# VH-VL binders against Probable transcription termination protein NusA (nusA): the designs that were tried, part 8

Target 1, 139 residues: Probable transcription termination protein NusA (nusA), of Halococcus morrhuae (Micrococcus morrhuae) (p15738)
Amino acid sequence: MRVTLSDTALRHIALFEDVTGASAVDCLVDDDRVCFLVATGEMSDAIGPDGTTVEQVEERLDKRVSLVENADTAELFVANALAPAVVHNVTISENASTVAYAEVDRADTGVAIGRDGETIETARRLAERQFDIDDIELA

## First folded at step 3 (VH-VL; framework fv_remtolumab_arm2)

Design s71 (from a5 with light chain S91G)
Fold by ESMFold2-Fast, scan of step 3:
Structure s71 (fold): chain C 139 residues (1-139), chain A 118 residues (1-118), chain B 107 residues (1-107)
Amino acid sequence: as target 1 above (139 residues)
Amino acid sequence: EVQLVQSGAEVKKPGSSVKVSCKASGGTFSRYAIGWVRQAPGQGLEWMGGIIPILGRADYAQKFQGRVTITADESTTTAYMELSGLTSDDTAVYYCARDYYGSGFDYWGQGTTVTVSS
Amino acid sequence: EIVLTQSPDFQSVTPKEKVTITCRASQRIGSYLHWYQQKPDQPPKLLIKYASQSISGVPSRFSGSGSGTDFTLTINGLEAEDAGTYYCHQGYSLPWTFGPGTKVDIK
C-alpha cells in the first residue's frame, strides 16, 4: 500500500475484515460515511447475501458504508469506482496532469455522479491515492 | 491454531530492567498487532502498548512512555516488551495478546510474573 | 483517554440465574467494545467482540448488546464454570482501556 492509513482508518479496516472476511486495502473516513476499497475478487464476501454482511458493518460503525472493488489497472479501477453505472470505456491522458476520461452510458450519468456528487468525488479521491490520477471526467 | 508462548518468571531489583518475550506460532504473525497488558496482584487489566510488525509501528500508553519499549523479530515470530526503571509498583503478571487494530484480543500468552523486590 | 466504568462491582449468583453486567464509556465508541472472562491464574478469554458479535466456542448463554456509550453483557442461566471476573475493553481509540471488572461468584 502506497498510502499511509490513519488510526481511524486502520480501526475501520480491522472491523470490516473481521465482520466480512474480506480484505480492504484502503479506507476513506468522513463524518457520516466510510468507504472501503475491497481487495480484488472479494466484493461478494464484503456485501454478503442480500447485503446483510455490509449492513452489519454499517450497524457496527454507526455510519453509512460504501464499497469499491480494487483493480490492477487504472482503467478497470475507475470503472469499478463508478459502479453500478455502465462504463463503456476509460482512457487515461497523461499531460500536465493525469486525467481519466470515463465514457459512461448516458442513462447512468446520474448514477456515476451519485447523491450530492458522492460517488464521483469518492472515485476521484481513491483514484488519486491508488493510481496518482489527478481527476476523473465523464465523457 | 494460534499460540502465544511467553518467557519465564523474573525477579528483579528496583531500578533494573526486564525484557519479556512472546513467541507466536500458527497464523500470520506480521499481519496482527501484539499488545502487552499487565495485571498487578488483585487488580484489573492495564494496556501498556503494542506493535504491528508489518508496519514497524509501536504504540504506547502515556503512563509507560519512556520506560517501555516494544519490538518484534519477524524471522523468529517473537515480540518483546522491555520495561525499565522498575519499582515495586511494577510487580504484576505481564501478558502478550494478539489483536487486529482494536478488534479485541483473541489469543493470549500464558502470562509472565515479574516480581520487583530488594 | 476513554474511561470505562462497570456495574456491579461484585455479584454472588445461584446457578441458572440471569446475570447482567453493564459497561459505560466516557465518550461514544460506536460498537468498539469487547468483553472478556478471566478465571483465577489464567489469562483473560475473549467472550464477545464488537458489542454483540459471538465468538466461536463460547457458550450461547453469553450475549452482548449496546452501542455508543452504554453496553451490556448478559449470561442467561449461569453455570458453575462461569465464576470469574468480567472485563469490558474499548478498541475505539488509543490508548486501549479496560473497565475495572465485575467479579461473579457462585453461591
Scores: ipSAE 0.007, ipTM 0.620, lowest interface PAE 8.4, mean pLDDT 87

Design s72 (from a5 with light chain S91D)
Fold by ESMFold2-Fast, scan of step 3:
Structure s72 (fold): chain C 139 residues (1-139), chain A 118 residues (1-118), chain B 107 residues (1-107)
Amino acid sequence: as target 1 above (139 residues)
Amino acid sequence: EVQLVQSGAEVKKPGSSVKVSCKASGGTFSRYAIGWVRQAPGQGLEWMGGIIPILGRADYAQKFQGRVTITADESTTTAYMELSGLTSDDTAVYYCARDYYGSGFDYWGQGTTVTVSS
Amino acid sequence: EIVLTQSPDFQSVTPKEKVTITCRASQRIGSYLHWYQQKPDQPPKLLIKYASQSISGVPSRFSGSGSGTDFTLTINGLEAEDAGTYYCHQDYSLPWTFGPGTKVDIK
């Protein structure tokens, strides 16, 4: 359930849980941003009214914060990680490597990639850590 | 209801070692880290190190590396700090304190006075 | 190692006055700054965590503010029981460090 977490990630998760009341099951720490993998069903608690709760986390960390909602299946997880892009379907292909193919609405390709590739890069990192998915390709 | 209870005062000779215990009660032991902070007479607070049970790891301030060993026994919910090569500069009150990974030290032991004299 | 400095080192105050203590970090630490009160022959007591979050059971006259490198602890309406030494503490980067302390006395 839990991957190996750094001291910094554990500290960030403790702060996140204290501020939001929501649980985080993973945390990616980068130079200018932090991403929390939020427990299934707890995303609304993490965001808060008009995004005010997640803004408090950003202020405390002095970094940009992104949230991804966890899921019980690899397919739903990949769709959640690419939010708010509309994902019509996700298929997992397992041969020499495990690749997730996400059928993203054409209008939302840029949304799925994100600013400077942040969304797709974060999705790939979390998918590897949580589901042993080697890559995510947009269809 | 969370309490940290430390072992009693010690008087030691230079060159010896001391092992202080810190028993935690009234909470979940493994979810929290236990740090050790000392205070020489009339001086401020100095962090020595701590143990992070979830990582199976202890961290030490460089000043104490090689002389301090911090351990934990989850079955008895007790943390230990052993300091070797004692000198009179080690005369201080030694505190254990609990933190939740960067939330500050929310509960403290009562302190253990260690006096090093010949 | 991150060095914390506190100002003032000593302050003598009449009851009901406002007390302001500052803590400055040698590098940015976000909001990983906590405040403690210590009375003679007692362990420190956590007053404020994450720069500005209150602690259950601590009087509302204590408040904290700041982020990055500059932090402030404020006591609005000092009471006699507030005499003691106040320490800031960072746990952003190992080794954890404390400020040198600010002693607050009642006139």
Scores: ipSAE 0.008, ipTM 0.648, lowest interface PAE 8.8, mean pLDDT 88

Design s73 (from a5 with light chain S91Y)
Fold by ESMFold2-Fast, scan of step 3:
Structure s73 (fold): chain C 139 residues (1-139), chain A 118 residues (1-118), chain B 107 residues (1-107)
Amino acid sequence: as target 1 above (139 residues)
Amino acid sequence: EVQLVQSGAEVKKPGSSVKVSCKASGGTFSRYAIGWVRQAPGQGLEWMGGIIPILGRADYAQKFQGRVTITADESTTTAYMELSGLTSDDTAVYYCARDYYGSGFDYWGQGTTVTVSS
Amino acid sequence: EIVLTQSPDFQSVTPKEKVTITCRASQRIGSYLHWYQQKPDQPPKLLIKYASQSISGVPSRFSGSGSGTDFTLTINGLEAEDAGTYYCHQYYSLPWTFGPGTKVDIK
């Protein structure tokens, strides 16, 4: 799917790529945070040593920054979006709607949900944009 | 390597229109935004608008809304800025400039002087 | 729209002295602030991007700092060729806007 990027998202991607040298394929902008979908294999470049590079992006944006690594399959994409939670399995169900069921390690359920639900909500938004997945449920 | 070359100076009557061209060479045209910035004699820089060809999207400053039209032709790698309803207040040097949507105007055209006089 | 204010309007400086130019935004703009230098009868030249990032080919005496609403351009050891007008520019929110400029002359 060809995703339409907002003016704000394009500006943030340009800054991200300039600071990190990594490519971003999508960007979600909220009032207090920005999430970048990082090109597959470029996550280490985006994070930098001890998180120094991503911290520079945060400083320049004056917002919290989260990173999700892109993937070629819906299953791996969903697992990546819930990182650093340990995901044992992802099953895609296609009926009236397309739902991803992510089997998350019990110890990591809170990590997968995130503070105020931000991790799971961001994962749902990105999965819809990139793979036409209507919902993610934690199994 | 990247160059932006603008059309030549224009002298116009009040109430007429002017269309300035900006031909890009040496780089990728379609993914970069082309902005238009003007400067009246002895004054500062004023952004008028810009276009991102790959998105088919043009944006304009409110002051020029309804009078300015910015277009791009990807086949000739040329951007255009047309300003209508000219008055003496539109006498200025008009620049085109390239950016990757917010990364800074890194290459500029040489400028086109537009003089509006009766 | 976001309004940018620059100080001072004009500065006449002895060669080799330090020049400090400030730019203030009417609202927070992160680091989406670029600095340009313009010499008479020439187009502007990008000098500093994203508040503090250097541009290849620009002398190291030029540096930028700041974030949010308050930004500074510093020329540490002004040279004769640095005479010109300096503009800040925000790319945070449409419409893009420039500061009114600071003219720097050599004494």
Scores: ipSAE 0.009, ipTM 0.667, lowest interface PAE 7.9, mean pLDDT 88

Design s74 (from a5 with light chain Y92W)
Fold by ESMFold2-Fast, scan of step 3:
Structure s74 (fold): chain C 139 residues (1-139), chain A 118 residues (1-118), chain B 107 residues (1-107)
Amino acid sequence: as target 1 above (139 residues)
Amino acid sequence: EVQLVQSGAEVKKPGSSVKVSCKASGGTFSRYAIGWVRQAPGQGLEWMGGIIPILGRADYAQKFQGRVTITADESTTTAYMELSGLTSDDTAVYYCARDYYGSGFDYWGQGTTVTVSS
Amino acid sequence: EIVLTQSPDFQSVTPKEKVTITCRASQRIGSYLHWYQQKPDQPPKLLIKYASQSISGVPSRFSGSGSGTDFTLTINGLEAEDAGTYYCHQSWSLPWTFGPGTKVDIK
């Protein structure tokens, strides 16, 4: 999947990679927060011991930072995007539109949605950019 | 070990154009941005623009838009800056410098003096 | 465009003294501020990146601090070789801009 990165996103990715040593393949920039799509297998490097590395990224950007781990399948990608919610299953339905149905643990529905819907909306934006998924619905 | 080597000094007439080259050796050329920064005699540093070769993307300062073109040739690992419509105000030392798009310019060319005389 | 202001414009310092140079941005730039040293007839040299991150090969007496709009470069124990002009540079927004420079002479 090919995405077009804004000038701001490219600069944030460069800072992220310099601070963490991890690679980011996408970056969503909002007024109050930045989300990095972290290369598969590199989340531990991005977070750092006790979250200290991602906290340094937040301090340098002067914004809240969230991380989503990339995946090479749509199902795993959606599960990763809803982390740390426990996702039992993801089903992709391809009819008039492509919809991901995520079966989230009942205790974690609020976690999957996030504060003011941040987590689910970020997951929807990333899934559209990376896998052409039109929507994510929680089952 | 990274080195940027620029072309030699130029003396130009008003209204002409100048094209300065910047050859990179060592390190990864295409994955970094090459910026161009000039400095008039006794003055400070002024960013003109830059290019990210791997993305085929160039950005310019508004002051120079329409007069400056920045290009790169990955086969020769060389970046170019061409400035047209020269006036005496363009007399300066022109530097190329490498960064990882906003990380700070970690390596600089030796500079190319361009003199525009009446 | 983002305007950077440096203070002081000039300072003459005795060897071994502490030097502080301030850079202020016209809007918040996070930590996208870098510091350079330029000696006469030489290109600039990167001293500090992302406000406070050290550069390999740069003496430890150089340090940077700050975020948002207010940034400081500190030279803790000026050496004779440190005479030169110091520039801040922001890479938060295009166009990139530099401060006007601070000239440091040695007494």
Scores: ipSAE 0.421, ipTM 0.811, lowest interface PAE 2.7, mean pLDDT 90

Design s75 (from a5 with light chain Y92F)
Fold by ESMFold2-Fast, scan of step 3:
Structure s75 (fold): chain C 139 residues (1-139), chain A 118 residues (1-118), chain B 107 residues (1-107)
Amino acid sequence: as target 1 above (139 residues)
Amino acid sequence: EVQLVQSGAEVKKPGSSVKVSCKASGGTFSRYAIGWVRQAPGQGLEWMGGIIPILGRADYAQKFQGRVTITADESTTTAYMELSGLTSDDTAVYYCARDYYGSGFDYWGQGTTVTVSS
Amino acid sequence: EIVLTQSPDFQSVTPKEKVTITCRASQRIGSYLHWYQQKPDQPPKLLIKYASQSISGVPSRFSGSGSGTDFTLTINGLEAEDAGTYYCHQSFSLPWTFGPGTKVDIK
């Protein structure tokens, strides 16, 4: 869904698109990091050879940058948001709330959570904004 | 080619208001922000505010809060800056300039001289 | 608000010499710093965006560097047409602000 972007998010998207040539459809801005939701199929352009392009974005923003590739389905979106964790399956349960259950490889549970929970919390925020998913639970 | 053309010079009395126009041609008007920057005689540049027409959003420098209003009319591709409660301190050249969400002002209007005198 | 300071405030330079202008921000602004040239009775002209990115149509003798709080504009081999006032501008945080300017004259 189209959500309202802050002025800061719009400035970051403009810089990101100018540096990478890739499009960003959403942007989450935190004090220590920025996350870009990259248009489907444009992730390689955003990352660049050996990560040099995304590193240039980080240098210009003076913040850590994370990238999530957009997807047309909620299931693939959740799997993409938990990358590079290996996700075997995603099921969406709708009742009083909408919850995504992601079956993550046991060895990758920590990767899916991320340092200080950043990966899973970012995934939850983006899934809410884009697909009205209220929560993501790791199975 | 992108071009910004501003309205002509104004001489105003203290306490009055002035409305300066900035007509854009070439390029896509609504995809960009239009900012307003003024310059007093012999002095530097001061940002007053700007508008992002596609978002219907205007931002103002706190110094001008309550005195400045920035608007845009997409049908005529024209942005406006209205400044009220004029004093001699408002004597300056007023510029409009195009910006892509903080990327720097790449195109400028020719400037509008506003003189406030009794 | 973020305050930008420039140094020097004025310099007179022999043609073909290297000119260095510094801009310092009162807080970190990443690379949201842009450089302009202004000649008398003309609007400013964008020279460098995002601290170091070149602008089409601007001579290659102009370059920018820096990030965070300290930024530099370099003119490598000043030409007669480069006389003017140079301003830095930050677009990191509202209100956007400009430096006070550096005037460059040719000897």
Scores: ipSAE 0.287, ipTM 0.775, lowest interface PAE 4.1, mean pLDDT 90

Design s76 (from a5 with light chain S93D)
Fold by ESMFold2-Fast, scan of step 3:
Structure s76 (fold): chain C 139 residues (1-139), chain A 118 residues (1-118), chain B 107 residues (1-107)
Amino acid sequence: as target 1 above (139 residues)
Amino acid sequence: EVQLVQSGAEVKKPGSSVKVSCKASGGTFSRYAIGWVRQAPGQGLEWMGGIIPILGRADYAQKFQGRVTITADESTTTAYMELSGLTSDDTAVYYCARDYYGSGFDYWGQGTTVTVSS
Amino acid sequence: EIVLTQSPDFQSVTPKEKVTITCRASQRIGSYLHWYQQKPDQPPKLLIKYASQSISGVPSRFSGSGSGTDFTLTINGLEAEDAGTYYCHQSYDLPWTFGPGTKVDIK
């Protein structure tokens, strides 16, 4: 874990790991939802058959749950955070600030943004916390 | 197997302090929180506080704030609970117990009886 | 501080009878509710975690249910060895709190 976790985030991670058997390396807690950053390679365990495992996490937390799969590189991380949008390429530019430019398939721009901007904003928050990326721009 | 072993019974005078130890074995000490729960004779369970060694942070119940100090020494895998300003109301069995931060206390020490009398 | 209330305070039951113990929280706590059994002169023993999750080594006659504010511990077919005091415990918010306990005796 690269970031400081709140008591609430740590408790949610403990519950998540107990229910799913998957590891979470970060957790964002909002009023109406919780997002877990799932360890690389463990997304299938977190989701479970027909989504039943992540549904159990939602029931126990009494909140909506979203999952993002972690990655070892900033480029793959940004692509994972925008899933299920198709991302053709990610370029990291380092000048006055560090910006990730994600080349998203034109048909998937809405998917990358998400309902009420939820997906892109979550991606930006996680990218800052995990890779010190200041912003994500869709190309 | 996981085991928590506590220090022995204490008889203390009013106004003194007591320090109870809890030695953990058979697991990864720093990955878990160690809580302290007391029980006065014939009464229920009362959470006093706990420590999360990996975060270096202790939390206390308001009732004990200022009188209780919970610490941990990773080199000896031992947690400590020190309670000061003892009165007869502090006569109780004191337990240490392990949890994976909020998952429930799955292993308990045997308990330490503290008697405060004049 | 989250307050937990248990019902009943005391229950005397015949062997093989079904026992139901209720725990109510003063605010919503999701499933951060755990159940313990305590026998005289022994530390408590964890029976159920996260409202409904079984614990290795605990007999299957013990089960838990509920979420939010209302939780239930069920003993389906009480055995003589089950006499003791049962406590609920919330770990949703600090400070952790316990219910006042329910004493179960065998007739």
Scores: ipSAE 0.445, ipTM 0.798, lowest interface PAE 2.4, mean pLDDT 90

Design s77 (from a5 with light chain S93E)
Fold by ESMFold2-Fast, scan of step 3:
Structure s77 (fold): chain C 139 residues (1-139), chain A 118 residues (1-118), chain B 107 residues (1-107)
Amino acid sequence: as target 1 above (139 residues)
Amino acid sequence: EVQLVQSGAEVKKPGSSVKVSCKASGGTFSRYAIGWVRQAPGQGLEWMGGIIPILGRADYAQKFQGRVTITADESTTTAYMELSGLTSDDTAVYYCARDYYGSGFDYWGQGTTVTVSS
Amino acid sequence: EIVLTQSPDFQSVTPKEKVTITCRASQRIGSYLHWYQQKPDQPPKLLIKYASQSISGVPSRFSGSGSGTDFTLTINGLEAEDAGTYYCHQSYELPWTFGPGTKVDIK
């Protein structure tokens, strides 16, 4: 809920907001890609018609861009972060650590993991930053 | 609408310090960063540092680190740049300028001339 | 520190001619490159932001292009009022840096 943004993340958010008109709540910066956590309800503005707006962000950053839509609850956030995988249910378990268990449709396990694990890894990083969730496990 | 107004010209002796103010009006002060850029006579532009008031975050160019301090007072919507250990090489026009964290400096103060002479 | 190099250093141009100024960065900076115009005894004025984005109130004869390391500012049909010094500025990485400037005079 309380995140510290790096200098690079702040600059990327400023560019993202200028190009898209959508707000970003968080930004993960890696060597080859940037992920923006898009404010709830603003995802369609960020993507734009036929994906043209997010493509413009990629061109200006000179990096691949991925988008995750934010949510008001940890459960809905985890489901959003695993999109476009179909998520039937999310259960949060709090013991020594906080773990989210996502029940993903059988056909969509690979989609939830993503290419080279990018989707699930990004989801875990954002869940920790935004909701203090230590891990996400696929059920 | 947005306007940055700086304090007046200063004449200083070597070894002294100078504090320049930059008062913002028309818009929200804390939403933006305020940068300080100087220009020696006949020379180009040199970024000294900047502050994001809402984050309490100041950054400095290494050349000025230890000599420059940039602060902001949100109650008076004023940013300050203090430069110590002045030498004749510090004779320049000092500008404050606003940006939205890397979007380019869209509004500039009128400049403050600082002359260091003995 | 990212170093910006501008060319040419100086250009004297006939009115209505096309002016091209280049800015090269020592490393890739995406589109985090902005252009300014400065007239004597005045603060700089932002002309182009994010390499190619127009600024309200700036004449359409000014345009920018490029990404990565190589950037260009074009003035298509120079007017007498355009005499001044032009600077590029990168905001990709702290510290922010400016190019050394290109002076444009009218013949």
Scores: ipSAE 0.495, ipTM 0.825, lowest interface PAE 2.2, mean pLDDT 90

Design s78 (from a5 with light chain L94Y)
Fold by ESMFold2-Fast, scan of step 3:
Structure s78 (fold): chain C 139 residues (1-139), chain A 118 residues (1-118), chain B 107 residues (1-107)
Amino acid sequence: as target 1 above (139 residues)
Amino acid sequence: EVQLVQSGAEVKKPGSSVKVSCKASGGTFSRYAIGWVRQAPGQGLEWMGGIIPILGRADYAQKFQGRVTITADESTTTAYMELSGLTSDDTAVYYCARDYYGSGFDYWGQGTTVTVSS
Amino acid sequence: EIVLTQSPDFQSVTPKEKVTITCRASQRIGSYLHWYQQKPDQPPKLLIKYASQSISGVPSRFSGSGSGTDFTLTINGLEAEDAGTYYCHQSYSYPWTFGPGTKVDIK
């Protein structure tokens, strides 16, 4: 993994950690939204009761906030990044490029894609940064 | 508890340089940034720059670029601010202050008065 | 460079009165705005961080609000010890900048 955090990302992580008590491993900063890659096992702290803690992070940043829970393996990471979609299996194919094929429950395809493709595009960006995965395809 | 202690007052001639130290005690030095803020007599606060020791990064306000150097020594938990090419306009109280990557300056040094006179 | 403007420049108030100080940023800065109090011959003291977050040891009469470009510091029931100069500070973008200050005197 070859990740360099911008000054903006580092400041957002500091704010996130101060508000939630959870740690963030990565942060994607866009015009309208911020995504935090939450340390493994700390997702419930980041979300808070009824989502109130993550809503306070949104209020502080004045941007929409999304959370992805980190994982130690590429397969588990891809499944986490597509949450709350039910993922039955993830297969990594390594040839001309590295592609993750996620078997998503039929009913959850739209959930895995997300609003305007945000979920799957965020998952693709984080998978590239953290695991050198070139693409994620829904199988 | 967390404390920032700065070096003593300096009287300097125009054209010289000054190096102010800021010794941190209590708490984790490397995890926090140390910023430098000055205040001329009767004037407001002016940010000069800061350093994040664990990242080895220093950032400076454009006005001071080329004249200011901010460094840190993790082994002695001490940050330094050196300002060169002094003029009478640099007469001010210089503060070091701690923050957590933009969280606001929660602890401040006592200030170091630098007087530049001919 | 993000410019911070404070209003009013100066305010003289009676004890127990409500004081409102505003800080406006030249561009949107989220909640990366902090408030400080400075008394003569002392370093500044952090009062409010991230626009509205309280600081341990700071009296509850101090509160902050606002987002984006418009921020307010409120002192609800000014006490004699609150005389001083109040500064806002943005940490959204380098160079970090301070407002010009608001001086609060007690009548």
Scores: ipSAE 0.051, ipTM 0.690, lowest interface PAE 6.5, mean pLDDT 89

Design s79 (from a5 with light chain L94H)
Fold by ESMFold2-Fast, scan of step 3:
Structure s79 (fold): chain C 139 residues (1-139), chain A 118 residues (1-118), chain B 107 residues (1-107)
Amino acid sequence: as target 1 above (139 residues)
Amino acid sequence: EVQLVQSGAEVKKPGSSVKVSCKASGGTFSRYAIGWVRQAPGQGLEWMGGIIPILGRADYAQKFQGRVTITADESTTTAYMELSGLTSDDTAVYYCARDYYGSGFDYWGQGTTVTVSS
Amino acid sequence: EIVLTQSPDFQSVTPKEKVTITCRASQRIGSYLHWYQQKPDQPPKLLIKYASQSISGVPSRFSGSGSGTDFTLTINGLEAEDAGTYYCHQSYSHPWTFGPGTKVDIK
């Protein structure tokens, strides 16, 4: 496994996989929210028709759930993590630290940031865990 | 088919220790948790603790802390529960049971009767 | 630790009756609650997982409901082979705990 999962994260992943039939490769657990990093190509199974499957996961956890689709490249990963914001390009810069610069459509800057910065902060946490990216900046 | 097979009945003296084994067959041992649950004569189920072999981590009920040790050997697909400082209050049937970490115990061993008497 | 309470403690019922068993948790546990049946001289058997999810091989007369703190196991049309003790179990946080059990006799 690339990352170490907590006992709570493993229990949540087991529940997620049982409900959705999709695989999760990572899980971020906060007091009021859980985010699953969904295996590449399995996002549709995780969401389900009209979002009913992910809603069932929320009901069983008694917490709000967000989903991010995994990707094989850092660039696509960052774009996926900022969904549904339209991302035109992602550039990775490596110097003293590794920074991803995401060119987000002007109309979608707020979507990429999310309420209280939730989307961008979740994206930063997942990018660090999965690709050793130290930060994501909106270009 | 998944099977959990436990070691045989034990009669122990007060102050001694007992080590019960639980051998799993069928399925992948390391991807499941193994819990230990005991039942005193005429009493209900009491969770003692469990182990997640893939994490090498055991958790225990507070009542048994310092007296119980739960281990697993992935090479033999066997889990163990050792209880020390035995008293007559430890006379019970001891069960091992498997779950996919928090999904409920779907398979149970047959139980091991431990009798503590002088 | 999370404490589970069950009611009733004991119930003697006529065949085909509906049986309802309640389990209450001392704190919110989502749907991390499971139900077991233990028949005399046997290990427990899983009946319902995640509060309401059916188990292959378990008769459809068994159903579960609830979330958070209040959970119910229903046996709709009790059969003779259903005599036994029923336990709830939470796997939300360690230490995992069982309810004290509900004994169901058939007469």
Scores: ipSAE 0.469, ipTM 0.794, lowest interface PAE 2.3, mean pLDDT 89

